# VH-VL binders against Sensor protein CitS (citS): the designs that were tried, part 9

Target 1, 196 residues: Sensor protein CitS (citS), of Halalkalibacterium halodurans (q9rc53r339to534)
Amino acid sequence: AQTHEFSNKLNTISGFLQLGKIDEAVDFIQKERKIQQEWIHFFIERVNDPTVSAVLLGKISQAQELGIDVDIDPSSQLLTPLQERQQELLVTMIGNLLENAFDALLASGIENKKIYISFTDMGDDFIFEVEDNGPGIPPQLMESIFEEGFSTKEGTHRGFGLALVKKAVHELGGAIFLEEGELGGACFVLTIPKHE
Below, E stands for the ipSAE of ESMFold2; O stands for the ipSAE of ESMFold2 at other seeds; V2 stands for 0.75 times the mean of E and O plus 0.25 times the DockQ between their complexes.

## First folded at step 2 (VH-VL; framework fv_spartalizumab)

Design a4 (from s06 with light chain T100Y P102L; at its last look DockQ between E and O 0.62; V2 from the best seeds 0.00; counts 0 for: pae O 11.4 > 2)
Fold by ESMFold2, look of step 2:
Structure a4 (fold): chain C 196 residues (1-196), chain A 121 residues (1-121), chain B 113 residues (1-113)
Amino acid sequence: as target 1 above (196 residues)
Amino acid sequence: EVQLVQSGAEVKKPGESLRISCKGSGGTFSSYAMHWVRQATGQGLEWMGNIIPYFGTANFDEKFKNRVTITADKSTSTAYMELSSLRSEDTAVYYCARAKTSGSYRAFDIWGQGTTVTVSS
Amino acid sequence: EIVLTQSPATLSLSPGERATLSCKSSQSVLYSSNNKNYLTWYQQKPGQAPRLLIYWASTRESGVPSRFSGSGSGTDFTFTISSLEAEDAATYYCQQYYSYPLTFGQGTKVEIK
């Protein structure tokens, strides 16, 4: 969840990005946690919105704290200006999809936890993909995972955050899809119309 | 087109407080820092502080310590600046301003129309 | 705090003349990692909000006439109007955005004789 301390760190990152002080943002993130410097520069060049950039960087840093390896599709971009509501809800959706992946991987006990991220604005829709190498979602549960408070018998894994994502994407006129992942786990895909 | 519209002119007495609003439209509000700048009659420009509305954390010039509060309401796309314990030296035009885009921050591309505040006994 | 000192305080020049304004920073505003100077120039006419003319010390904002230019690096910056027009009568401010607090120079008033 986004604590006061975490939110202040994201604010600091966004502040440096908005001043175009990329190395200050890099130094701040590296001082706090290990993260590959190329991802910081990647987001600055390929993501226009500084809040979306800060959230992605903050979540990647959090993943590394949790021992999760993150890989990002090098063709990813989000350069189209977001409307206010799109920005607000996209940040919510990105954060919750990644938290959902963290929870699934941590509960799994798998040794080499991995997440793959891809996003694009090249078409009529914004498209965002998050895939993990965790246990995946049995087909019989695919509809149920979006219900508030959903859990497996081993506890709550995915229910809270995914319900928020479904509400958010519906408000934007988009959709969320659960696909079989090539990493062996869950693969969530968001599509959000641009209203062009 | 991104636009900033400020609240109207005010006349105040010493010791009172002022609260100026700055409503943004035509673009993303929450992600971008909103800055406050004032200018006394016939004088230069003075940066007061800013806020990134999404996070709600403000930065201030130390010379306004204990007197200035900067806030934002994301639901109305409105930033606020409050200045307390007013003195005649606070007579100025108060501006809100922000950058047009974040990828090439250029200080203040977009300015509100200004709010004239007169503090006199 | 980074102090910006502008000179002269006032320039009185005829139409067609070249105006040259100075802005000196108490600390470098050059960000060596990207080789950019975090220095802007604004134009302000009476009763109006400032208008952004130049950013990154030398890059002209879109829609700004080519007679306006900026140069310099580190601590010493120059703003030039190559051929003054009557509409250029205004006060010009430099501003740094290298570090908080953000600061402005005192301004240079350009008058047309």
Scores: ipSAE 0.106, ipTM 0.701, lowest interface PAE 6.2, mean pLDDT 84
Fold by ESMFold2 at other seeds, look of step 2:
Structure a4 (fold): chain C 196 residues (1-196), chain A 121 residues (1-121), chain B 113 residues (1-113)
Amino acid sequence: as target 1 above (196 residues)
Amino acid sequence: EVQLVQSGAEVKKPGESLRISCKGSGGTFSSYAMHWVRQATGQGLEWMGNIIPYFGTANFDEKFKNRVTITADKSTSTAYMELSSLRSEDTAVYYCARAKTSGSYRAFDIWGQGTTVTVSS
Amino acid sequence: EIVLTQSPATLSLSPGERATLSCKSSQSVLYSSNNKNYLTWYQQKPGQAPRLLIYWASTRESGVPSRFSGSGSGTDFTFTISSLEAEDAATYYCQQYYSYPLTFGQGTKVEIK
């Protein structure tokens, strides 16, 4: 569940987008966040669902506030209409994958924190990729990180996010993969068939 | 195809509270703003507020500050509007309304049937 | 907030006549980035919910007869019924969806003589 304050901001962004008020959405994000205006227009143009677009924009803005450098594949797009269940589960999965990347980078000692995002609907599948330059996932933990309640961290995080992603993707008939990426950290790849 | 069905007519006394439901069917519920509009007898249409069910937060006209609560239950595809401290001036037909598709960005092309509320002593 | 003022309050016309309704906005509802006016026209018959006729000031909703049209930009808008039919007796409202709070004009009642 998101905080009331953060949810209010996302609701405002989505409301402007649903009304086609792109400049108001951009102005609101620019005033509230330190984010390049070109990325705001990029997501609005390349993501058709206003709720998915709002979550992506909110998380990218959060990343920049946390000092995380975000690079987005310029060929990314998610324009295929979503069924309501697909939208709900995609939003959940995207949010949780990005939060896990934030957590990994913030817990690391590296100075130049980076995230790479890529997504496409050009084929038969929706494909979403999140890569960081953090510590990665040790091979001995790869199966365990998806178990509900798993945690190697102190605090309120107990591994619910990746378990949620695994459950959500399997409900949609897809899969999640952990790959070794070009940035040296974790690279999660999410694949979801467009048709069930 | 998309349809909005509201709860039935109500008779209330001043000082009481009103709660109207609006159940959506035949389409996507969570990502569309649900709006509430009322119309007193012999008067025009008055926007009260909205909610996007996915986010669970609402916007409303300041005129109704501290009297209106707008909520949604995604599991039942139902939006609710509550109006407290009723006055005789709140006698009206209350509508829920939404856009048919987000791509059109139309304000309200789908309306509920309306809920007649009478506030009298 | 954006105030919409409709005129006249009532139009009484015969079948086949042209009806022209005005809606004036206190602020521009033209969104310069897409060059669209965020203004909508509704028809409401007694005992019924409003029906969407025109959006973006001049675009006719699917299934709406061609005798209904809208025009104007910025702050001044008109709605026209080119050849009035008996079924067109109703109250017509303009509504802006440019900014919150969303607002309606007070309505123009069209009567058939």
Scores: ipSAE 0.007, ipTM 0.527, lowest interface PAE 11.4, mean pLDDT 81
ESMFold2 (binder alone), look of step 2: mean pLDDT 90; pTM 0.932

Design a5 (from s04 with heavy chain S54Y, light chain R32S; at its last look DockQ between E and O 0.03; V2 from the best seeds 0.00; counts 0 for: pae O 15.2 > 2, placed apart)
Fold by ESMFold2, look of step 2:
Structure a5 (fold): chain C 196 residues (1-196), chain A 120 residues (1-120), chain B 113 residues (1-113)
Amino acid sequence: as target 1 above (196 residues)
Amino acid sequence: EVQLVQSGAEVKKPGESLRISCKGSGYTFTSYWMHWVRQATGQGLEWMGNINPYGGSTNFDEKFKNRVTITADKSTSTAYMELSSLRSEDTAVYYCARGVRYSGYGMDVWGQGTTVTVSS
Amino acid sequence: EIVLTQSPATLSLSPGERATLSCKSSQSVLYSSNNKNYLTWYQQKPGQAPRLLIYWASTRESGVPSRFSGSGSGTDFTFTISSLEAEDAATYYCQQYYSYPLTFGQGTKVEIK
């Protein structure tokens, strides 16, 4: 299913073409291609693992199709090599955290959907943070959202993938938890020791 | 200069309804929970409920038995609390307070309070 | 709901003395995922709104003097004013953010004699 943002981009191109404004249509396409190149350039410089880069790029592209604005902290980096098992489980965890944020934002009906991503390999742990500007998680549900099959009236998707994330991070000796962020929604923090 | 400014003091009769406004400024209104807390004279603090102004999600203390309605208007950065079927024991100072950004759902900025007197 | 019990109800102390306030929770407020205690301390002076002093049981809010501190974990928490000043006369409340409904302790009134 197409996002409102993707459909708007197609309508813009079609509008230029229908008005005979070929140069404007070409210019619009070139600007959109430049935006994609900037994400690829960022990940080439800041993330050494090609599998993690691919998952992040794929999810950012999916967010754009869903009309969700994604910001990544410019100081983010993942240059330390990942062990094979760390890579396998990390891509699963990142994917599930972002899918959970997508589901919460899409269910909210808000117009300015935003996700903030931060990650670092400074210090003894890998740390990933995923924050949305959605409805957030009530305090009494904070431990329950990691249980298999968990659901709420307004946040059914937030709990199911999170059980998989908790299991995966435990296998790596790390932790996942909910923290307050600046966007007012949910902010999930994932910590993974570099050495097992 | 983050601040919350509440509407002025009110005198009410039993059975009436109360509506208090809380306007936030100096911060992104939709990024923080807004809480409502009251305090009767000589008593402690009592949490009533909250709202996430971004999506309108709310939570309430069951003690108010559906008498409380909490809303927010994003365009004016203003939260509202309505309390219906007032009783004399609802006489209190009512505060709005926003959540602490880095400490879970803490309350780091408080409004000045709205004094409400319910008497016949 | 989680009940917070503060003691003593009133402290009457001289300037320069150490004030020690207790807050005991009926259930643990330690969140296992981030290993933090969802317990805060507020100061309220007469005629004023409460002021947040300490969050996560032991972290001072920005601008709070270092004479204020918090400690403890799980169910037992302590708030300390290391050297009491006249401006510290107030009622102090603990609050938990672990589960709804959010609840406050009944308060400890600190008086300067």
Scores: ipSAE 0.006, ipTM 0.471, lowest interface PAE 13.7, mean pLDDT 82
Fold by ESMFold2 at other seeds, look of step 2:
Structure a5 (fold): chain C 196 residues (1-196), chain A 120 residues (1-120), chain B 113 residues (1-113)
Amino acid sequence: as target 1 above (196 residues)
Amino acid sequence: EVQLVQSGAEVKKPGESLRISCKGSGYTFTSYWMHWVRQATGQGLEWMGNINPYGGSTNFDEKFKNRVTITADKSTSTAYMELSSLRSEDTAVYYCARGVRYSGYGMDVWGQGTTVTVSS
Amino acid sequence: EIVLTQSPATLSLSPGERATLSCKSSQSVLYSSNNKNYLTWYQQKPGQAPRLLIYWASTRESGVPSRFSGSGSGTDFTFTISSLEAEDAATYYCQQYYSYPLTFGQGTKVEIK
């Protein structure tokens, strides 16, 4: 239900951006999402792929509704044109990484929920980073979290999303890493080579 | 080899317009901001504005916003800067420079500069 | 807009001496979420385009000699040439990349005696 509505909104936003109708995209997003105009322009200017822009803006709006504070590295950019397959898989991976962070934060008892996002197309790789200030992942589970059907006491949902991300990034010749972040939670880093 | 090659020196009269080209090669043109920076003789560097060549969005220093136009042609990997209503104070060397990020990384490749003289 | 004030205006030193240049920002250029200072240093020799030396206040660009370094945070930044060489005679500029309009300091001219 929410997935279908999200897809419809993505298509509308992407359509406006693809046609170069930036003002119309801003108006639509502001009416539906109550997002600050400065924030909308930030993403549109730094992410030239309209579908990726739409998923990022949609997830930022979702985070605000959930009471999660999102911060984005001001030097982030994704200006390099994406191949069709790269675009399809990247939007899926971005969505799943952010949903993973939402789930971890909502299941925690922390009051000041925070997500940090960073992305760049400098060099030969696209790099996308998502960090939360949640409970993190014990080193003993680091490989297991990417397996299909991974189960914890809380359930198996998280294992399916991360398994999907790992398969998608490997199809693009890239990798996903779990690294130590400054927020104390999980820090996922996604690398995708630009060429082949 | 990454290069930015600018059009040649110009002599202008007050009231005329200036148009400088900057052709990028050896890199993905649409992945980098293109900045314009000028320097009067014996003076410091002055940022004028930039363009995102992918979508054509621009930012300008308020001092220039009514006189400067910055454009980019993706098919030729060339950026252009026009400055109208020239005055003698616009006499300077004009540089293009690319920047991979909005902030932090700076302008890593610069054009050779275009000397512009405005005199009656 | 963010004003960058460099001092001294001119620094005249002998080879082998340590050069210390100051850049002060009218407001912080530190982005708290990533703890990075969006402050850059350039070298410009007469008749040449500027050359990027330092970014993020303290990170040396590829191919820049180790005698060049940067430090500081927030509003106060320092650029140092640990042992001055004849080829280091140039004007040095700081620049902030934190917010538009992008701005440069007015420059510090380093002369070799």
Scores: ipSAE 0.006, ipTM 0.473, lowest interface PAE 15.2, mean pLDDT 82
ESMFold2 (binder alone), look of step 2: mean pLDDT 92; pTM 0.945

## First folded at step 3 (VH-VL)

Design A02 (from a3 with heavy chain S31K, light chain S28D; framework fv_spartalizumab)
Fold by ESMFold2-Fast, scan of step 3:
Structure A02 (fold): chain C 196 residues (1-196), chain A 121 residues (1-121), chain B 113 residues (1-113)
Amino acid sequence: as target 1 above (196 residues)
Amino acid sequence: EVQLVQSGAEVKKPGESLRISCKGSGGTFSKYWMHWVRQATGQGLEWMGNIIPYFGTANFDEKFKNRVTITADKSTSTAYMELSSLRSEDTAVYYCARAKTSGSYRAFDIWGQGTTVTVSS
Amino acid sequence: EIVLTQSPATLSLSPGERATLSCKSSQDVLYSSNNKNYLTWYQQKPGQAPRLLIYWASTRESGVPSRFSGSGSGTDFTFTISSLEAEDAATYYCQQYYSTPPTFGQGTKVEIK
């Protein structure tokens, strides 16, 4: 029930931002009471792509509903215009990485669920990082996690979403890595060339 | 636990190029941001740029944009900073440093010992 | 770019005295989303690399003696050494990474008489 309504609300927010109707987007989000005012101001100042902003704001709202704390590094920025295909694949990657983090955290049962996000478009590449404080990925499974249809014994990390991320990053000529993060969970970092 | 070891002191003439290395050991090197910071005589610390060695992706302060190159060789766990068209004002101690990557604080927690560079005519 | 201004330039004090160092930012470095100040303090002794002492304006790095503390929020920050020891003679730098590029103050030199 919430999935379809959430998608419609996300599209409304994306539409307002895409039309330059920032005040209307802010009012809509505040009245939904799902996203704090400071997130909206951050995205207005630091992210020039309305679709990417809308997706991230929607994912932050979803995380809040799930009891997950999301923190975006304050030095993050996306100021360089994206090509249509780069934008399409980047939102797919963002969505799948965050969904995988949500799944890991919800299955973990820990009290203080947290996701850390960082991104930058300085230099010649776009870099995006997602880290959680969940159980992480066993070292022996780190390569296998990107294969289609792979899932852990607990079903916590599903390979379908990560396989889509690896395929998307490959198509854009980029790269991705996975490590144990400083928060104790999984840390995914990807890079996408601005000019292919 | 990571340790950073830099190459030795350099004496250069104006117009020459400088290449400094920073070798990591004791932990995962390639997947952390490695920064370059310099300290000119009588001046404070000045950030020059950074690199994530796994990707080879570098960023740098625009004031150095036509003279600085930052690279890395992840097979040897070594980052490099090259500075071309040297001037006497490039005389400084050059440091490499690792930044923390999570918890939203980005502090430089591990530093190399520094490389003294003198540019004299 | 964010400019950090430290004062005083030099403090000359005796062992056991309190040292109070100021760092002022040209822009707010308080991140409203997590209510943290992205302000860091380092110690640098002659001939040595800087050492991390305090991050998030007031959080002491592991292993750092309790006599070192930080306070402040937004644009005005203070670093305090409650009782100076001879080994505390050094230059102390504040730094921000709220915005790129990360920037440092000019430093305050603490001398022990």
Scores: ipSAE 0.592, ipTM 0.784, lowest interface PAE 2.0, mean pLDDT 84

Design A03 (from s06 with heavy chain S31R A33Y, light chain S28D; framework fv_spartalizumab)
Fold by ESMFold2-Fast, scan of step 3:
Structure A03 (fold): chain C 196 residues (1-196), chain A 121 residues (1-121), chain B 113 residues (1-113)
Amino acid sequence: as target 1 above (196 residues)
Amino acid sequence: EVQLVQSGAEVKKPGESLRISCKGSGGTFSRYYMHWVRQATGQGLEWMGNIIPYFGTANFDEKFKNRVTITADKSTSTAYMELSSLRSEDTAVYYCARAKTSGSYRAFDIWGQGTTVTVSS
Amino acid sequence: EIVLTQSPATLSLSPGERATLSCKSSQDVLYSSNNKNYLTWYQQKPGQAPRLLIYWASTRESGVPSRFSGSGSGTDFTFTISSLEAEDAATYYCQQYYSTPPTFGQGTKVEIK
């Protein structure tokens, strides 16, 4: 029920934006109590792809319900039109990176959970950054986290989804790196060429 | 910690091309944004562009788009800025500077010593 | 493009005096979602590269003397040197990275008599 409601809301927002009905999209989003009005205006001005906007807004809403503060760098923008495959895979990568951050933060038990997002397309590539203030990833695990089925828990039930991110970025001719971020947690930075 | 060392002064004629290097030492050179900023004699600072050396991914100010190329060589920890079709207005001191790729501030915390470029006929 | 305007152009003071420098932004650089001002101050001495002093309008960079401080929010910012030392003779620049491209003010030259 909760998942269907969330997906339906994202589809409605995406639909309005795809039809160029910005006012209707804004009105719909503003009626959602968990999404800040400032985020709506930010995405309308700074993100030209309706599907990417819908996914990011949905993830911000999800994070808020989980008690996680999400912040997006004010210089962020994504104004270059995405190719169909780039859009599909970027959405997949955004989803998996954010889910990974949510899982790490919730498992950490810290009180002041934070995620920082940054993205830009003013050069030859799309760049997307996700940083959290969780426990980070031990150096010995930094390469293995991208392996299919990886889990830090006893009895592997599913991977972190990072293997999907690595596969997606590789398919698009891009790259990804991971390090310890300024917030003290994991920092993922990925790049995707705008064209072949 | 990172230290940035730039190539030496250049004297160019209008229409020629410029290539400046910025070599990093210490720390994680390739995973930081490397920015290029110039300053005309007695004037203010002007941002030109940046690169993440790890990816070779560059960004530029629109006014330089058709003339500037920013590249990096990870094996030598060196970033390069090339500026073509030089004009007298390109006479300036050119700086490289780093900023971290993530986090909540975009300040340029480490700078190269600068490269003086004179463009005159 | 955000334009930053600094004043005065030149400030001539004696050691021990207080220096107050202004930077005004053509647009708000306060980011409401994190309540941070994306405004930075640099010091540049003749023949040298700029040096980072203050970021987020008021946060002092590590190793920077306590006499340097920044304040302000939104569009109006102040940089203060509480008691000038001879070594503080330099041009001071404000910068924003609230939006691309990052831009700088034209600078305020601080001269020691």
Scores: ipSAE 0.336, ipTM 0.720, lowest interface PAE 3.9, mean pLDDT 83

Design A13 (from a3 with heavy chain I52Y; framework fv_spartalizumab)
Fold by ESMFold2-Fast, scan of step 3:
Structure A13 (fold): chain C 196 residues (1-196), chain A 121 residues (1-121), chain B 113 residues (1-113)
Amino acid sequence: as target 1 above (196 residues)
Amino acid sequence: EVQLVQSGAEVKKPGESLRISCKGSGGTFSSYWMHWVRQATGQGLEWMGNIYPYFGTANFDEKFKNRVTITADKSTSTAYMELSSLRSEDTAVYYCARAKTSGSYRAFDIWGQGTTVTVSS
Amino acid sequence: EIVLTQSPATLSLSPGERATLSCKSSQSVLYSSNNKNYLTWYQQKPGQAPRLLIYWASTRESGVPSRFSGSGSGTDFTFTISSLEAEDAATYYCQQYYSTPPTFGQGTKVEIK
């Protein structure tokens, strides 16, 4: 799949959502058949930021092409307006966390690759959780995985993306934590204060 | 083995404030969300909010805004729920419970024993 | 807010009998993306906290006796105790975690004669 073609489709979807043209966004996605209609209705109902919606939909589509099953917790929501810088950095963090999960799952040899995403803004913070069913992170590596240039596989620089996430969350006054997940793999939890 | 132990019963007057503690033992505290759920006399269970102890980040139901404060001290593996401006309708048994995600993905698998709170004039 | 309605309010049965409890949701709690129902059942004995019995509508929690089972999908759910024992006297609650806030049914009280 071509990244240019995919980016153009996401820009179109984002444009429709930014203009409040929900029916047009749904029709476009049905035509392309890369993203399920159920996802579109979820995002229109539960995520008020068009850019975040576009990025998540894009990552879901990318995961499908890679044979990775992505679920978003149905209780998730992001209804509070993001400040411009919060939006920019959140999009960057989401992208890097999901790319790192993709890389880990593809390298794992696991047949049923799965990612579970959850997010909420019901309190004073934006909270985003990403977990996978990969091999997880050995306890001795949990701190070093956030160091720039870290890699557990030859030719793979998994630590670059996570180093960027740590820098971004720190800039926003938030935090990131790595735990063992419900699915048996890695679970990253990040938080961003709504008020700086 | 993993258990949550709550503070003892409280009797309060309308307008006063309440603070309940929930101490975790026998397992990891910081890798789970701690939720607060109450049960009024003769009523069902009602979710109030939750907290991720490692960050101290809390969520709460809109109906409790400005009255509820949820905090945690990860060094003592303890979560706290404070409820201000008490009303007689706040008479209930208050429970803490853990879940793996902020949305209670799967279920509340471990519960505290409950704290009985009576608000009367 | 999703509203869960349980019926009957009370069941009074003898040991060895089957108990069938209903839970109906105001909207579907079936998540089409993973084909899972975000519906849980708890047991609460007098003076005790609720105990998790069933999650994902039909998956039994570890350590829970096989006589307890859950079934149903979407908006209509059933909890069954295949052969009641004296220790099963309790109030049973369904809960949804499909949407925030998580909500509970009003409960069904199971009494042993």
Scores: ipSAE 0.571, ipTM 0.790, lowest interface PAE 2.2, mean pLDDT 84

Design A19 (from a3 with heavy chain S31K K100G T101K, light chain S28D; framework fv_spartalizumab)
Fold by ESMFold2-Fast, scan of step 3:
Structure A19 (fold): chain C 196 residues (1-196), chain A 121 residues (1-121), chain B 113 residues (1-113)
Amino acid sequence: as target 1 above (196 residues)
Amino acid sequence: EVQLVQSGAEVKKPGESLRISCKGSGGTFSKYWMHWVRQATGQGLEWMGNIIPYFGTANFDEKFKNRVTITADKSTSTAYMELSSLRSEDTAVYYCARAGKSGSYRAFDIWGQGTTVTVSS
Amino acid sequence: EIVLTQSPATLSLSPGERATLSCKSSQDVLYSSNNKNYLTWYQQKPGQAPRLLIYWASTRESGVPSRFSGSGSGTDFTFTISSLEAEDAATYYCQQYYSTPPTFGQGTKVEIK
């Protein structure tokens, strides 16, 4: 029910945005009391893909419910039209990277949970960065976190999302890497060629 | 400490091509955006483009779209900027600069010393 | 693209005086989500690369003397040197990083008389 309701809300937002009904999309989101009006305006102005906008707005709303502070680099942009498969895989990757960051932060016990997001398409590639201020990933585990079924906790299968991201980015001819970010946690950066 | 060292001054004729290098020291070169900014004599600063060395993925200002190429070699911690079809108005000091922390992505905290380029007939 | 306009073009002041520099943006560079202004100030001395002094409009970079400060929000920004020293003779540039491409103002030259 929760998953169903969340999906329905994202579809409604996406529908309004695809029809150019920006005010209606803003009104719908404001009624949910979860997203600042300025974020909605940012995405309408800086992201030409309504589905990507809807997913990011939904993830920001989810983070707010979880007590996680999300900061998106205001110079971010995605103005280049996405091919259908690029869009499908990109929204999957965004969703999985953000869910992994949420899980890591919630498990960490950190008081001031933060996620930083950045994206650009000014060159030949789409580039997406997701950074958190959690405990990061030990160097010895960096290879393992992208394997199917990997878990850092016994009996928990949280590694599926990162394995899906690696498969998706490689299908698009791109690459992904993980480093310790300047926020002190994990920093995932991925690149996707505009034309393969 | 992080330091950026650029290649030496160049004198070129119109229509030629230019290649400038920017070598980083320290372990942070590949994980940060490396930017190229130029400054014509007596003029302000103009952003040209950037690259993230780990991927080799570059971005550029549209006004340079058909003339600029930005690359990087992770093994030597060196970024390169090539500018083709040089014109007299390309006479400038060219800088490489590193963007700071993720929340200050476009603030340039470390700069190379600059490379003077003169284009004259 | 966002256009930054600096004024005055030149300031000629004596040591110990206060320098006040203006930077105006054609668009709002305040990001309401985090309540930060994506506006930076650099110092450039003749023959040298620019040096970062202030980011997020008012946050002083590590190692920068306290006499340098930034203020303002949205479209109007001010850079202040509270008591000029001889080594402060330089051109000062504002830069925005709210929107791509990053853009710079034309600069204000500070001269010590």
Scores: ipSAE 0.150, ipTM 0.670, lowest interface PAE 6.1, mean pLDDT 82

